# Ledger of designs, part 1: miniprotein binders against p81326

Every score and structure here is a prediction.

Target 1, 226 residues: p81326; the task's number for its first letter is 1
Amino acid sequence: MLHFGGFIMEINHISKILEKEREEYIRNKVEEYLKQGFSKDDAVNKANQSWRTYIGHRIQDVIYNLLKKFLKDSGLKVTTDKALNNRNLPEELDKVKRLIAINYGEYLFLPDADVIVYKVENNDIKIIAIISVKNSFRERRFETTYWKLKLKESPVTSHIKVFLATPDKDNEISYKCPNGKPKKMRIILEYELDGIYFLKEDFEETEKAKHFGKIVEDIIEISKKL
Structure headers, positions and changes below count from the first letter of each chain, unless a header shows other numbers.
ipSAE, averaged over its two directions, is called F for ESMFold2-Fast, E for ESMFold2 and O for OpenDDE. V2 adds 0.75 times the mean of E and O to 0.25 times the DockQ between the complexes of E and O.
[cut] stands for letters that were removed.
Atom coordinates printed by the task and the answers are left out, and those that the model quotes come from them; centres of patches stay.

## First folded after the chat (miniprotein)

Design t31
Fold by ESMFold2, last read:
Structure t31 (fold): chain B 226 residues (1-226), chain A 87 residues (1-87)
Amino acid sequence: as target 1 above (226 residues)
Amino acid sequence: SEEEIREKVEELAKRAEESKDPETVVKIVRRLAEVAEESKDPELVRKIIRELLKIAEKSRDPEMVFEILLLLWMLLFEAWRKREREE
């Protein structure tokens, strides 16, 4: 994210620490699964999936705390779909929940939002953006696009920007045409979503595909139009 | 004074290296991050980031490591935003 301005050595050090944590986590999980009787191949696959889930939640926590801190002075508030699913919600969050819920007849469900940005003006709540955090695209590759399309179906929710934030360490969506061949996942995600924000330096930047460092100012600008 | 602040950072870093109490280390980590957040001196901020990295590298507690990484990312993001606005 922050490779320029004299912090290159510090950024490389962070990456080294994170890789050390990944290796230890996977080693411990493989040992745990082997003790449960799984084959080595199964234990490795389960450990890698466990890490992807674990680090995904850690990345979500980083994004939540970062946005909460840096949007506060612009009058913007931040919550999570996890917080909205808790019992006995404060009135403000109950209103946020109702404003993003999707109707399926007798059932109301929240989109898989991860992080929600909203503002409060004169006791009126306006949802600005939803940020979906994806560490990997191995399964449910287009889940976020489904939720964008559902939100577009109602004039009440059609204004809500839907962003994807990802480290994309395996380069699953970093480039549109790697080796000259169109990458369907990148092309469809970029077409359907309002933006993709990369938590890394090496990706093909476009009008919709940007460094995560730009997300705060983008959200502030959008909020002024609502 | 600026020298007193730098000496405090060095003292906090030394205490973190010597402590075996996770609660004490967490308090030191948070204090270092607060000093960096309030500082207008890029050299001091970089020094604090490097000290936090040393603490994270030596820790065998994943929760401590990720708390430090969160604080580091917040400090680096703020530094990046300040530089972008000055240009």
Scores: ipSAE 0.669, ipTM 0.870, lowest interface PAE 1.0, mean pLDDT 86
Fold by ESMFold2, last read:
Structure t31 (fold): chain B 226 residues (1-226), chain A 87 residues (1-87)
Amino acid sequence: as target 1 above (226 residues)
Amino acid sequence: SEEEIREKVEELAKRAEESKDPETVVKIVRRLAEVAEESKDPELVRKIIRELLKIAEKSRDPEMVFEILLLLWMLLFEAWRKREREE
């Protein structure tokens, strides 16, 4: 069922505004790349790639602000991997960074975690979940599952839930068996991750694959068990 | 009163349409979103969403467009959560 059914005209209008922004962005970027000496074909390809990165960051910002607002009353805090990579890191965020780091012997690395949800209890920090935001699965298809498996290897991080949030406009993972054939990417992502949250209405819903609107309640319930 | 609120929304929308000052438009956009967030009148909320869409459509400033889209997404998400809880 379409949960946004009462606002379909407004949602379509949002899509038209976004297409206008895309066209203007790409036109400006093509002009910029042509001035730099790229061929027209290269300039167009680079502009399209630039747009995908740009809009991906905007989607991350939306998800960050939405979770920050709706989790606040439950005592949950939200940060981003960008905030954790700042040089001048507040003590609280430095602790968050250290609590999600993965150990590779002499080296520590952050998992690919776009948005991080945590709580603070008596100066003790508990990481609840990380949310990876993916616009496309053309590259780094299983990166998020790799990080989930690495987090599971340590008792310090094994409790951390790993979610994927995606518009999946190209239906790369929206259905388990499109045309009767198992879609490897959807099946593996759903199996390994703790949840997939779709930023659209048209997808195959399962216990782990849900509309993004469910994520707030899911995170709150998980936090109560920790 | 509800009529005063609807009249204020129409005034704010008109000021946003006529204004050439980006800071003034941003303040109006945020005020409209606040009114919609606090409202129990679904027709007023829909009207505000449509006015915000008009402002975004006419804007040549990508930062203002995405600020409005963020606010719209927040309003739509809140509406979805209210509908889900009642069902």
Scores: ipSAE 0.675, ipTM 0.870, lowest interface PAE 1.1, mean pLDDT 87
Fold by OpenDDE base, last read:
Structure t31 (fold): chain B 226 residues (1-226), chain A 87 residues (1-87)
Amino acid sequence: as target 1 above (226 residues)
Amino acid sequence: SEEEIREKVEELAKRAEESKDPETVVKIVRRLAEVAEESKDPELVRKIIRELLKIAEKSRDPEMVFEILLLLWMLLFEAWRKREREE
């Protein structure tokens, strides 16, 4: 077995590779934006924003593929909000889309759902969980909680678990009360959501705040109760 | 045999390092990941992870790097889960 020390070492190595990729990406994007006529400061800011978007999608893809792989043996399926944004959906995905839709009177809208976990039993679809993937909490801090609350308002969607998955690189929500000061965002997210899963080792573990490694088992357990 | 698999892994890793064809490297990386996933030998898995890391570090293609990182995350995740179940 990979000794814990070895595992940490490999994670650190991945982090170094990612940092190198970030530096290169930023450099290239800065150059691109400078060529477009942006100021140096604007170019740097735009490059950093671009990187956040870029890496965010990559992390989302990783999480999606992980969940897809490890939930497969349990007969659970995964999809994404992006996959649901088609006019001609397969019947199964069309049903999934309808089962996560939030009612706004005359309109139905989908929650932000980076990953959707569902099961198919006897041609019936049951939505198990929605996983929101967030790399940073600088913008749209409570969007996931908004969607959770909206899903909770309907008996059709109230059973759907909403999880947040994050590496939380900047320790924005890793601890509830660092230095004795309550972190509003951590407290609210943990209170409103069904769970927070960290793609890191350095965080305050609670009943709802867990290592990402536990998400598969938690989802499987939830699926058995539905 | 386990030894033959290890030799094959080393050969594949060397071939990936020497290859200038990104498609070839990706194929090798995927094959290494498959071998690791199928392996019951933690040392072999660790070896493959190390080789994949080396390939990623040497890669100049961001897409390839992220492909490798995806595979690495999957392998590490699996290794973590196995450990947590044994503890």
Scores: ipSAE 0.328, ipTM 0.718, lowest interface PAE 1.6, mean pLDDT 87
Fold by OpenDDE base, last read:
Structure t31 (fold): chain B 226 residues (1-226), chain A 87 residues (1-87)
Amino acid sequence: as target 1 above (226 residues)
Amino acid sequence: SEEEIREKVEELAKRAEESKDPETVVKIVRRLAEVAEESKDPELVRKIIRELLKIAEKSRDPEMVFEILLLLWMLLFEAWRKREREE
């Protein structure tokens, strides 16, 4: 059994590797943007933004693969919004797409859904949860909250749980009131969402704010009630 | 035997470090991950994690690094879950 201390050490080692990769990526992108005629400051800013996008996709892939693996034995299925962006969907995925759609009168739009968890019972599909993956909260801070509220407005989608998964490397939402100062993002996200799951050890745990390791069990439990 | 598995892990790790073929490294990384997933020995799992970390640190291919990191996250997540179930 990995001792808690050993586990933390390995996480720290992974973080160091990621930092090295970031530095290399940034250096290469800065050089690329300088060659394109951008100023040094603009090149650095663009490189940092590019990295955020790049690493965001990688973290999403990790979470997707984790959920796919550990929910498989429970008979639960996972997909992504990207997989639903096809004109020729299998019947199952077409049904999933329709069951998460939000009504805007003449139009139906899909929520941002990095991971979608569903079950198939007697040829009926039930959507269980949507997991939004956020590496940083610099952009679109309340987007996940917006989608949760929109899903709640319809009896078709109101049962769908919306979870946020994040490493929160910059400690933007890890604590509610660090140094006595309220963190608006943490408070609002925890209030509006069904749960926040941290891919880290150092955070303030609450009923809704949990370690990512608990997400599998929580989803399985929800699935049994549907 | 557990000892034979440990020796095999060491051999695989050494081959990965000495290999100049990215495809060989990928195969070894995947094999190490499989061994770790199937293992009931926490010490072996820890050893494999350490070896995978070393390979990742030495890799010059970002895609390879992220593949290894994915595997590491999977192993660590599984280890964490096992601990929480035993408590």
Scores: ipSAE 0.330, ipTM 0.718, lowest interface PAE 1.6, mean pLDDT 87

